# Designs tried in a protein design chat: VH-VL binders against Sensor protein CitS (citS). Part 8

Target 1, 196 residues: Sensor protein CitS (citS), of Halalkalibacterium halodurans (q9rc53r339to534)
Amino acid sequence: AQTHEFSNKLNTISGFLQLGKIDEAVDFIQKERKIQQEWIHFFIERVNDPTVSAVLLGKISQAQELGIDVDIDPSSQLLTPLQERQQELLVTMIGNLLENAFDALLASGIENKKIYISFTDMGDDFIFEVEDNGPGIPPQLMESIFEEGFSTKEGTHRGFGLALVKKAVHELGGAIFLEEGELGGACFVLTIPKHE
Key: E = the ipSAE of ESMFold2; O = the ipSAE of ESMFold2 at other seeds; V2 = 0.75 times the mean of E and O plus 0.25 times the DockQ between their complexes.

## First folded at step 1 (VH-VL)

Design t08 (framework fv_trastuzumab)
Fold by ESMFold2-Fast, scan of step 1:
Structure t08 (fold): chain C 196 residues (1-196), chain A 121 residues (1-121), chain B 107 residues (1-107)
Amino acid sequence: as target 1 above (196 residues)
Amino acid sequence: EVQLVESGGGLVQPGGSLRLSCAASGFTISSYYIHWVRQAPGKGLEWVARIYSSGGYTRYADSVKGRFTISADTSKNTAYLQMNSLRAEDTAVYYCARELRYSGYDYFDYWGQGTLVTVSS
Amino acid sequence: DIQMTQSPSSLSASVGDRVTITCRASQGISNYVAWYQQKPGKAPKLLIYAASTLQSGVPSRFSGSRSGTDFTLTISSLQPEDFATYYCQQGYSTPYTFGQGTKVEIK
């Protein structure tokens, strides 16, 4: 997975060097190191659960390889200890929501693909949000996207992703919402009680 | 634009009841926490209750637990505070306020203008 | 409950003055502090959240900072419209609690 990201970065550096843009190549390398440092520091400070951190970092890496720009709200945190079942289901939900966003963006043909992630555990709930800048969910499909076996013809390689998220969040006594976000695409929000 | 408008305040005797309304416009309440915060005349702010209507989650300050009930009607885009067994100490301007739930820091970004509740004989 | 203690309760200042208001939490609450401005007869208005993040549309003369459990709101150059009461609030846990308020009055 890393090999494709590495190749793309190497190609960018090679491009600068071929054009005699040595300073730009140096700046690019320095920015990449800073970005990696910032992500590591963010997750060390803001996410106490190693499994959740690993899944989020893996999905961010996957997004980069797919040419998708990922922003995480800098106020985000998950510092409250997770119960074993909460961790298992949250990992599943994060994976499915992000895969859904990837599939929608890749199917859309949009050149500037973006995902916004936000999460918090302040107050009585864990809250996790994923927004994309894709075409969004057609109004006629808003109720059916959470039903078991739902799939669009072109975008998804699985028909169960959002239904699994809804089942998982309901098992934890929580809820999932589809909202219109600032990016203009789909915006999914999960709420999970800290203590049931 | 985002607006919250409170109503239902008035004069009530100790032991009485009132229901306050908080009508929202410019956003959908089911997507946010809605709070009630009160302020006694000449005093500071006191948080009273919150609701996240989509999940059915409510929380209350100890001073009002068992007496006040927060609710919401998403079809009317309106939140409510049912106040029972009112005491003189409940006299205050009652504000409804909105919280950006996924910001990670529980704070109130928009407030209504308030409705005055006076509990007196 | 987390207690938020503001100081001073009131202060008198002139236009152009630097004004600082402090708020102390009774326990560690990280950056979970917001600041509000309230003018007489009006609802509170959010100024700052996450201890130091300025709310959109709020003038840059307002700033917030944290040192341990101590939080400060600073107005770098007081303007006539800034005469108001200011409140801190902790968002770390329910019940959410506010400081008792600081009234900024004309000298």
Scores: ipSAE 0.000, ipTM 0.440, lowest interface PAE 15.7, mean pLDDT 81

Design t10 (framework fv_trastuzumab)
Fold by ESMFold2-Fast, scan of step 1:
Structure t10 (fold): chain C 196 residues (1-196), chain A 122 residues (1-122), chain B 107 residues (1-107)
Amino acid sequence: as target 1 above (196 residues)
Amino acid sequence: EVQLVESGGGLVQPGGSLRLSCAASGFTFSSYGIHWVRQAPGKGLEWVARISPSSGYTRYADSVKGRFTISADTSKNTAYLQMNSLRAEDTAVYYCARVYTSTSWYGYFDYWGQGTLVTVSS
Amino acid sequence: DIQMTQSPSSLSASVGDRVTITCRASQSIYSYVAWYQQKPGKAPKLLIYAASSLQSGVPSRFSGSRSGTDFTLTISSLQPEDFATYYCQQSYKTPLTFGQGTKVEIK
């Protein structure tokens, strides 16, 4: 879950980018001292959608505050224009997958928390991957993690994230995969057709 | 009609290279993971490698890691296995097989190709 | 790697017999086991997935079960077309691993 302060910062960044105020967005990010100039340059060069850029930059900033190292595959790109609904659902899916990774890593108690992100649009599909070095998904839970209301935590208000991702990706005619990643934790891959 | 057709097998000397192809037809290629499984003459089945064509995700058996590379060309509905630095113990019939992506965590092969023989001998 | 040990390595049976093949995993793999049938010169054919789910088109005489790390494939009444080699496979972790196979031969 995001804090009110973090959500406000993300909204501010998203707002600047949506209005084409790239310099203002860059200035705001730099003043927070949370994101290196290299990240900003990467997203400007490799991601053509301002809303997706804002969400990813915000999540990277959040990860840094939580002591989580984030690596993005250097071949990543998202240059093909997204349709409005694809953008809305992709942003939701990215947010939910990264929050899931954050929660798993924080609950794990490991010292060297890592997330690997990869995305591409070189083929017929938009592909987005999130991998962590947390405890992974127990095999007996692999199917149930996509059910509405599933949670490994006590309490009743957490458990819609992965179910929402599955619903969103299926609405776009795509798929979600649970792969065995190199980092040893969970590895989720989203595929979304460019053409509906 | 669902088909997976392997090609590219043959006789090669130790240290040589071969590229196997697995041509898919009759189904949505991007909805399936593609795996290579081999079987030495008179022996059992050994998993070699996998690729998810839509995600690009790959995994390899330790016995082939660094020597074999799996890839996919979604425009041609074809997966490839590039085999370098071949050894006598790589002699086998190589099968490609598919795994449905919505049940990929079960990892079962519902359809297999006919296989292509690779013989590594001097 | 997860090791899958099949027993027996071979058996001789007659048409109408009940045949049982066992596969043991070296560690807990839950129900991530599939069973395949392979006839000479042919590719393997899926029979059972998720330890006990019968693949569409496979005769009901085939069944699978799990007890801890032990997995069983049963053919309730062996038919002439069932003489083949059978393999178990785990999909819990990469590398995916197979049992060594059980050859079901005519008695």
Scores: ipSAE 0.000, ipTM 0.469, lowest interface PAE 13.7, mean pLDDT 81

Design t11 (framework fv_trastuzumab)
Fold by ESMFold2-Fast, scan of step 1:
Structure t11 (fold): chain C 196 residues (1-196), chain A 123 residues (1-123), chain B 107 residues (1-107)
Amino acid sequence: as target 1 above (196 residues)
Amino acid sequence: EVQLVESGGGLVQPGGSLRLSCAASGFTFKDYYIHWVRQAPGKGLEWVARIYPSGGSTRYADSVKGRFTISADTSKNTAYLQMNSLRAEDTAVYYCARGYEVTTGRTYYFDYWGQGTLVTVSS
Amino acid sequence: DIQMTQSPSSLSASVGDRVTITCRASQDISTYVAWYQQKPGKAPKLLIYSASYLQSGVPSRFSGSRSGTDFTLTISSLQPEDFATYYCQQSYSTPYTFGQGTKVEIK
């Protein structure tokens, strides 16, 4: 959780200090700062849209607080300028896809929760991919998960976000695809035409 | 009406490179996955790679990851397979095939195939 | 990777025979199976998709069925033009894997 993540970092620092390991405490603080700087540098270099960068950084931070390891493909980039509506809907879609991955992983009970993110604009479309190492989607549900009102259990709200993503991407003339992930879980790929 | 035509095959030494082309006509090229499927002489079919041309989204078989690159040029309705670090076991007829697009954009099957182009990797 | 185990590897048949070819998937892939026909020197041709749907232009003597992870291609009355090699393929996930093929040859 969020509270436990912050508390654990403080306990680690406190532990080093109580054991007289001042150099280790300093290293821990510097590494934390350096990791944040590395993420910021990556996004400054690879993503030209400040709003998209802010949302991705926020979601990565949220994932880390939930105990989920996030990796971004080092070749990822979004350098082509986004139209205002593309930006608004892309932010919404990114949020819903990542929240869907968080929910699947937290419900799975697996110890080493992972999300892989990839994005590119080198072709005709903006492409955004979210992959998890959760249980994946059963084959018989693969088409129905994008339907409005779909849930894995009657009365739950899980799955409504995917219908919203489908609506949003179709508004932009794009598409959403479900593939088997290389991490063994679900893999969602969305494509948005650059020029609409 | 739907047609896929491969070209670029030939003889190459181990460690060499070749670029295959797949020229498409008779359909909206950018809206369909394009696949490469190969068949070694006297052997069965092996899926190699796919691309969604509009977005450049790609997938590869483990046997070719890091050596082959699939790409597409929507202005020319052509897909490409750049093959580097070729090995004798890459010797095969390479087919270009169209993946059928359904409601989720998922590929279910290969509905049209090209005639194939032979790649021979030999010393 | 999903394994597709196809049987038999070959069979001899006469015109008019009922021919059945089977494929077993190593895991649940729902109906995501296609069947192809390949004649010597030619590209494969799609016969069946989604386990049981007949591709446009394919004769009605060809049919596909599913039972769990077992899939069958049936030719109800073999014709001379049907002597070929047949492949199943799972279309559920990458890498898309094929069975080893079944050669249907004249008795």
Scores: ipSAE 0.000, ipTM 0.499, lowest interface PAE 14.3, mean pLDDT 81

Design t12 (framework fv_trastuzumab)
Fold by ESMFold2-Fast, scan of step 1:
Structure t12 (fold): chain C 196 residues (1-196), chain A 124 residues (1-124), chain B 107 residues (1-107)
Amino acid sequence: as target 1 above (196 residues)
Amino acid sequence: EVQLVESGGGLVQPGGSLRLSCAASGFTFSNYYIHWVRQAPGKGLEWVARISGSGGSTRYADSVKGRFTISADTSKNTAYLQMNSLRAEDTAVYYCARDKLYYGSGSYYPFDYWGQGTLVTVSS
Amino acid sequence: DIQMTQSPSSLSASVGDRVTITCRASQSISSWVAWYQQKPGKAPKLLIYAASSLQSGVPSRFSGSRSGTDFTLTISSLQPEDFATYYCQQHYSTPPTFGQGTKVEIK
């Protein structure tokens, strides 16, 4: 099924990056004809963790397949080494936040679907931001979106994604914020302390 | 025990500058938004600015955009409000306040803890 | 900006009275209204959030309710320590905006 093939591609990219085989990772991605060379070089230069890079590149590729335009803030960086548990949970949170944005945009019927991503580690925290141009989240649903089993019945995804993000961020002593963004949709900001 | 303590207020002439500080304790500073809310003598409350405790996100009221800058030093658990080009109408008690964070919304939640306030008087 | 209009601007009441303060939003804001109490010379104190949720440590005589864009704060039996100014605030959209306040005075 499509999910299995996509997962295998992400694992292959992650494997090349973990082995320091950057040229092989770039070649593999280029052969898929789904991602620009500039994205790959950006991540090699700006993201030190191979697993995080692989997840982000995979999500950008998936967005392109879905007709979603992704823009990453050019000042973004994640150069500070991640602890094993921070890496595992950050990967999970990134995946779930982006998947949530994809689902919201696809369900919305908006023609020009856009996602903006920003991340930084220059302060005492890792900060990761995802903003979309969808309809946003009504304040009355704000509490519900982080509960287990929450879903809107259009699009039929299991409602565990944001609940998992809340659990993961709590474990790391961090926070997740829902803000009003420039694009008019939902804007999630994730903060993770570098040390407890 | 959650505490917010403001300092840096005083008398300043129109066109002058002041920097206010908000020292926080008793909670994980980086997990909350810190806001500045002011109250002119005998008047109601007006929101001024906010910053995430991590320092990554700022918002300003239209009345202060371009004149005021909010910042944070997470290592010191302190937020700052740099006020430039001060006007007589900026005269107020300035409070810092923390968002009530329950489900991860900064701007959409009320202020659950407030500092004691610091008076700023802009007069010739 | 969302405008919050409070009424009355002031009221006089006696200990034991039921007091009601109203706040009207200029547009639909769901249930996202908070109520604060402010005593002279002190910072505001959060009483109620999300229109009807009582903040921890606040006495049960305080309650909030919503009807469309109209929000009410009720004090079921006024106590001496309740003489103060009360403010509503929408916490739906940036910038957060406050009502002009209602002063509850001794009759």
Scores: ipSAE 0.000, ipTM 0.476, lowest interface PAE 12.9, mean pLDDT 80

## First folded at step 2 (VH-VL; framework fv_spartalizumab)

Design a1 (at its last look DockQ between E and O 0.66; V2 from the best seeds 0.00; counts 0 for: pae E 10.9 > 2)
Fold by ESMFold2 at other seeds, look of step 2:
Structure a1 (fold): chain C 196 residues (1-196), chain A 120 residues (1-120), chain B 113 residues (1-113)
Amino acid sequence: as target 1 above (196 residues)
Amino acid sequence: EVQLVQSGAEVKKPGESLRISCKGSGGTFSSYAMHWVRQATGQGLEWMGNIIPYFGTANFDEKFKNRVTITADKSTSTAYMELSSLRSEDTAVYYCARGVRYSGYGMDVWGQGTTVTVSS
Amino acid sequence: EIVLTQSPATLSLSPGERATLSCKSSQSVLYSSNNKNYLTWYQQKPGQAPRLLIYWASTRESGVPSRFSGSGSGTDFTFTISSLEAEDAATYYCQQYYSTPPTFGQGTKVEIK
């Protein structure tokens, strides 16, 4: 299936990252997708979970193939070890937030599509922020975007994305916020306590 | 603290299959590669393969192709190695091993080893 | 496949003496992008699993006594026990993970007279 192919790619990326084999990771990603080698160095140095690193790199590569410019706050770090369940749910949440941003930007017709990512573990919480320069969320939809089955795209697929994020973050005792973005689009902020 | 506990010693006959479990505790089980390494009596260490449990995809040495299966069960934090069509040359101690930090170095946590004897 | 050749096969030494072990790789294990040698030294005592002592050729793992050290780069590596103690009797293996498959040297057995 389609999911197995993507998962196999992330597995390969994670394998190279676990060894610190930057050249091999770059060569692999460049053959499949284009990415700046600086991001690989960044993730090895500033992220202490190879699964989270592989997922982020995979999504950044996907964004670049879609013509979306991705910036990551250089102060970002995730050095605090994740508990097993935190890791599982965090990669799900990041993936769904980024897919939501991709969908919004691709449907928008906006030139110079951008996504900004920041994350930190400097306080009592893990904090993740994903912001795009897309159309944003109309005020009347602000609370309903997290409901199961919600969609503005009249798709058949599955309306689970943001609902899954809300369920996952609440399982970890955290919260998700939708804020006004400086890029003019949607800005989602996750907060997850390090310890329950 | 990461620990790896393996299933107990086994005696097998040629042609049979071997299945060894390796249960991990502590740390993030699913993110890091779990390796299988064996050692015949009086011989050195031989890498057999690995798996990153989160992704479920195994890699293995060409020497064992078509004989080895490596799997993991995230819900029980247990990795498995199966070796089929056993021969007397497969008599060895089998280890699971893993890293607890990523980037740039070897297997820093090892299971206690499982002694397997394949006799006539 | 990268072949690691260790020498000598056996060292028999008295307590307090310096043990010097060699590991030679058939290909360089120096990864130029991070300037690290992907060579690891393990100690294995009879009936036990290997214990990681040195990684990246020269970095001592936490909790490993300072009498153990490693050096070298590229293809030629040395492991040293500066003042041999009775509990150091073991077989020592080098291992590379520069490329897949990771491989081990055949071992150097250190015996205490």
Scores: ipSAE 0.263, ipTM 0.746, lowest interface PAE 5.4, mean pLDDT 85
Fold by ESMFold2, look of step 2:
Structure a1 (fold): chain C 196 residues (1-196), chain A 120 residues (1-120), chain B 113 residues (1-113)
Amino acid sequence: as target 1 above (196 residues)
Amino acid sequence: EVQLVQSGAEVKKPGESLRISCKGSGGTFSSYAMHWVRQATGQGLEWMGNIIPYFGTANFDEKFKNRVTITADKSTSTAYMELSSLRSEDTAVYYCARGVRYSGYGMDVWGQGTTVTVSS
Amino acid sequence: EIVLTQSPATLSLSPGERATLSCKSSQSVLYSSNNKNYLTWYQQKPGQAPRLLIYWASTRESGVPSRFSGSGSGTDFTFTISSLEAEDAATYYCQQYYSTPPTFGQGTKVEIK
């Protein structure tokens, strides 16, 4: 149900953005949830690809429906043009990283569910960071979480989505890292070279 | 260079269905709407519907809603339009077209058109 | 739905003359947030797909000769060919994409005497 509702929301958002009607896209998202308006406008202005922008806005809306607080680093930007394959794979990677964070937070029983998102194109790479305040990943499992079909007894299936992310980022010549973040949960960092 | 290539001309009988393909190349396929527009001989242009391939949700002019199916296959960069219960007034050239990214203005890339003749 | 009405239906002119085409919209197609009129002009020659000439009412598409121009705002729009050439014989359509469904005018056929 949520997947079908998500697809319908993305279609609506992308339709408004395709027409250059940014205010209507923001209003649509605000009607669904009470998101900080200046962050929505900032985010739209800072992501110069309508499909990536629509997916990110749709995922933020989905997080709010799930009771997850999303914070976006104010220095984030993605203004460098994407090639079609970069766009396709980036959409897949962002979607899977956020879904894994949602699943981990929902399974954890943590009441103050938080996700931190950061992205930049200011260096030689596109860099994306997704951090949650969930249970994290034990050091013993860090390499295993990227194996296809990996699962834990907690019901966390990070391996399916994360295996796809690792494959996608490798195709773009980049890497995915699990880092220590300030929220105490999992912190995934993607690096993707700008030039292919 | 962005290009749209449509399937070839068809001759149909009333009551049959038609299915036209539109293959995109040379640019972004999945994030922009693919439109279907038809034109009867010597007549104006009539929008039928669209799909944004990434989302898979189609929109239709109410006139065609119960007869038209619009789909897309992202893996092959191809959109499809199927029109059922054909009538002689469905004789037309059928075009696929794509809108401009970022600005939301008109259709900047058009397929070559598919001539469909529905004869009793 | 927004109705576009073009006039005249047919315009027969000699080379070098000025062609003036009208497109009137039943509702405003001006989007206040970006101050753009979502009105497009196409040229269609026999046996060919339409070709975009003018978008946002007055902006020429890349490679379009300067003899083609558009003007107007809100509900009233004009398309002009300043000095008609033989190759300009075609049907010209206006189109709005301010809202769904996008709609077209019925066309103005420009003929060369």
Scores: ipSAE 0.005, ipTM 0.510, lowest interface PAE 10.9, mean pLDDT 81
ESMFold2 (binder alone), look of step 2: mean pLDDT 90; pTM 0.937

Design a3 (from s06 with heavy chain A33W; at its last look DockQ between E and O 0.26; V2 from the best seeds 0.00; counts 0 for: pae O 13.2 > 2)
Fold by ESMFold2 at other seeds, look of step 4:
Structure a3 (fold): chain C 196 residues (1-196), chain A 121 residues (1-121), chain B 113 residues (1-113)
Amino acid sequence: as target 1 above (196 residues)
Amino acid sequence: EVQLVQSGAEVKKPGESLRISCKGSGGTFSSYWMHWVRQATGQGLEWMGNIIPYFGTANFDEKFKNRVTITADKSTSTAYMELSSLRSEDTAVYYCARAKTSGSYRAFDIWGQGTTVTVSS
Amino acid sequence: EIVLTQSPATLSLSPGERATLSCKSSQSVLYSSNNKNYLTWYQQKPGQAPRLLIYWASTRESGVPSRFSGSGSGTDFTFTISSLEAEDAATYYCQQYYSTPPTFGQGTKVEIK
């Protein structure tokens, strides 16, 4: 299906051509191709677990279909092998954190929806961060958002996935935190010990 | 508003260890990356490592990983860098720095005053 | 690791002149997903810590005078002082943090005649 992004790209190309800027139009088209391939190359080089790679690629594809801009910290890496249970729970946690961000952004009415992702395995823990530029978490809800069965007015889906994430991360001996982010929305950080 | 104050200058002998403190004030300390960078006299800047105090997770340049320890105490808003097995080549000014909290997280906007360390004898 | 090469090593100019500094990276520091160059410029005066001037290659930090500017993308970057003032005498460093470890250029010393 057609998106506003596709229409904007056509308008940009037409604008360059109308101004006689042929070289800029060609460069723009070539950059768009490289950007999409860069996601695949990034994960081949930076993430050693194919299941985690597949989840992340699937979620950024879903975000693009929803009109959400996803950015991944270029220093991110996950090269340390995951144990079978770590892999199972990690893909569940990543999926639910991203779905939570999608739901918050789609319900918000914010025009330029954005998600920022970072992850690392350089220390003794695996660390994952997911931030959105949505409305954030009202102070009245901050203590409750991880409770099973939690429901908010409008968009009752929020909260169910976070309770699952909290159970999963605690099973792996880790923790989940809500932090102040640079985008003004919610910023969730997971930590998972590599060894118990 | 936000400031980083480092411990004072030190004179050391080869084989000793140093420990430099970096105390933050005027803002949130625990949730932001703190970096250590050194500069030998008349030379450029060299990154040593970082820490995010809330998690205690530290990263090091590989050339220092067997000699450097970076820690933090969030209750006192203080980061520490220890460098062991000192050599004369470790003579430098040592800085702590905080990454930006808006815009790029990869640029350093708040720097400590520097700690001069001399290793000789 | 990514090597940054600055030129010239020393630049000696009079007040009011235009200073142009080069920083070349051994690898691209452009992250294609967000179209940002992770290239930063600092000013350092003797006995002082570095001062952040420009990040993302061309974005001026708050409180930095407009005579300071940066440009370039990928591997080739330029820092410009449009009209040199006496207080601009300092050493200027470029830094990349596209990847860990972050690395710095060797510096360009700007002197006032």
Scores: ipSAE 0.007, ipTM 0.497, lowest interface PAE 13.2, mean pLDDT 80
Fold by ESMFold2, look of step 2:
Structure a3 (fold): chain C 196 residues (1-196), chain A 121 residues (1-121), chain B 113 residues (1-113)
Amino acid sequence: as target 1 above (196 residues)
Amino acid sequence: EVQLVQSGAEVKKPGESLRISCKGSGGTFSSYWMHWVRQATGQGLEWMGNIIPYFGTANFDEKFKNRVTITADKSTSTAYMELSSLRSEDTAVYYCARAKTSGSYRAFDIWGQGTTVTVSS
Amino acid sequence: EIVLTQSPATLSLSPGERATLSCKSSQSVLYSSNNKNYLTWYQQKPGQAPRLLIYWASTRESGVPSRFSGSGSGTDFTFTISSLEAEDAATYYCQQYYSTPPTFGQGTKVEIK
């Protein structure tokens, strides 16, 4: 994954140089450097948990490889220390919600695939929101998507991740719901009490 | 279309508590974040906190410590803001305002009419 | 927290004139992930709630007259009323939601003489 992504970027730079397009090569290098520095800077300032930061950075990198544009609400923050079990389960939930969004977008014909992430710890709960601009989930399936082994006629058998999310959030005393997002895709919102 | 209607003006004494209601109509209530913003006379607007009624989960600005409580009643499509231990500095117009559940790129596009609160010295 | 400073404090202009308002942010509100400025402009008339006019620094909200516009990036932003009408007498506020908590400028009062 990382080696393949790096090789592709190096090939792009080499291609520009072979064609004598020096300015384009320089622009490409500057764009890549700026993007990585911006994400590192954001997570240093806004996320006090290195494990959660690593998962989010990894998913951003994966999304870039898949041609998916990821935006994180700039007001997001996670500065409250997580208990060990909260951290373990939150990482699982974030990872599975994002993988589910990737799968939905890749199976669709949606132009300009996008995922929007927001999170906060300003109140008594940790809150995470993940929205995609994909096709959404039909109302008649909304309860079923959290059941173990859920599948549809389309695509693969990828229902395990949401069942794990529901189990994890329940163990932490939280809740999750799904609603149609602003752009017509799925919007998952989960909440976890900071205490209890 | 979505509308927000707030409870009426109040005159309070220092040390008392305030409870303002904000009733939504004309759209989905439980899945939209409801925000509270106040404005002292001749001063800027100040964000106080928000709630997502589906969970009943609220967030608050640290400056209000434990003085502010934000709740919602889904069955009546009403959000509430309570501010305790009132001081003269709490004299302001209090607004509820709405944005979409996460994914909004805009700030508040629907506002209540405001509730004027005067805390007499 | 991010401080927004508006200038001038008041503008007194005749109908048909161009009004230009400034909002300066203590930190950049340009988000590199999506290249958008998280800056919003509101209009507020006495005794009324704020009305959203411009978001993302330059995008006009639905139903807002085209004489209202916004521009700028990073820390420096401008709001313009191209041809002032009597109904535009109000106080105008900028707001950021780049960083928590969201914060507002102190306002610029536009008066029609």
Scores: ipSAE 0.035, ipTM 0.621, lowest interface PAE 7.4, mean pLDDT 82
ESMFold2 (binder alone), look of step 2: mean pLDDT 91; pTM 0.946
ESMFold2 at other seeds, look of step 2: ipSAE 0.007; ipTM 0.476
ESMFold2, look of step 4: ipSAE 0.006; ipTM 0.598
ESMFold2 (binder alone), look of step 4: mean pLDDT 91; pTM 0.945

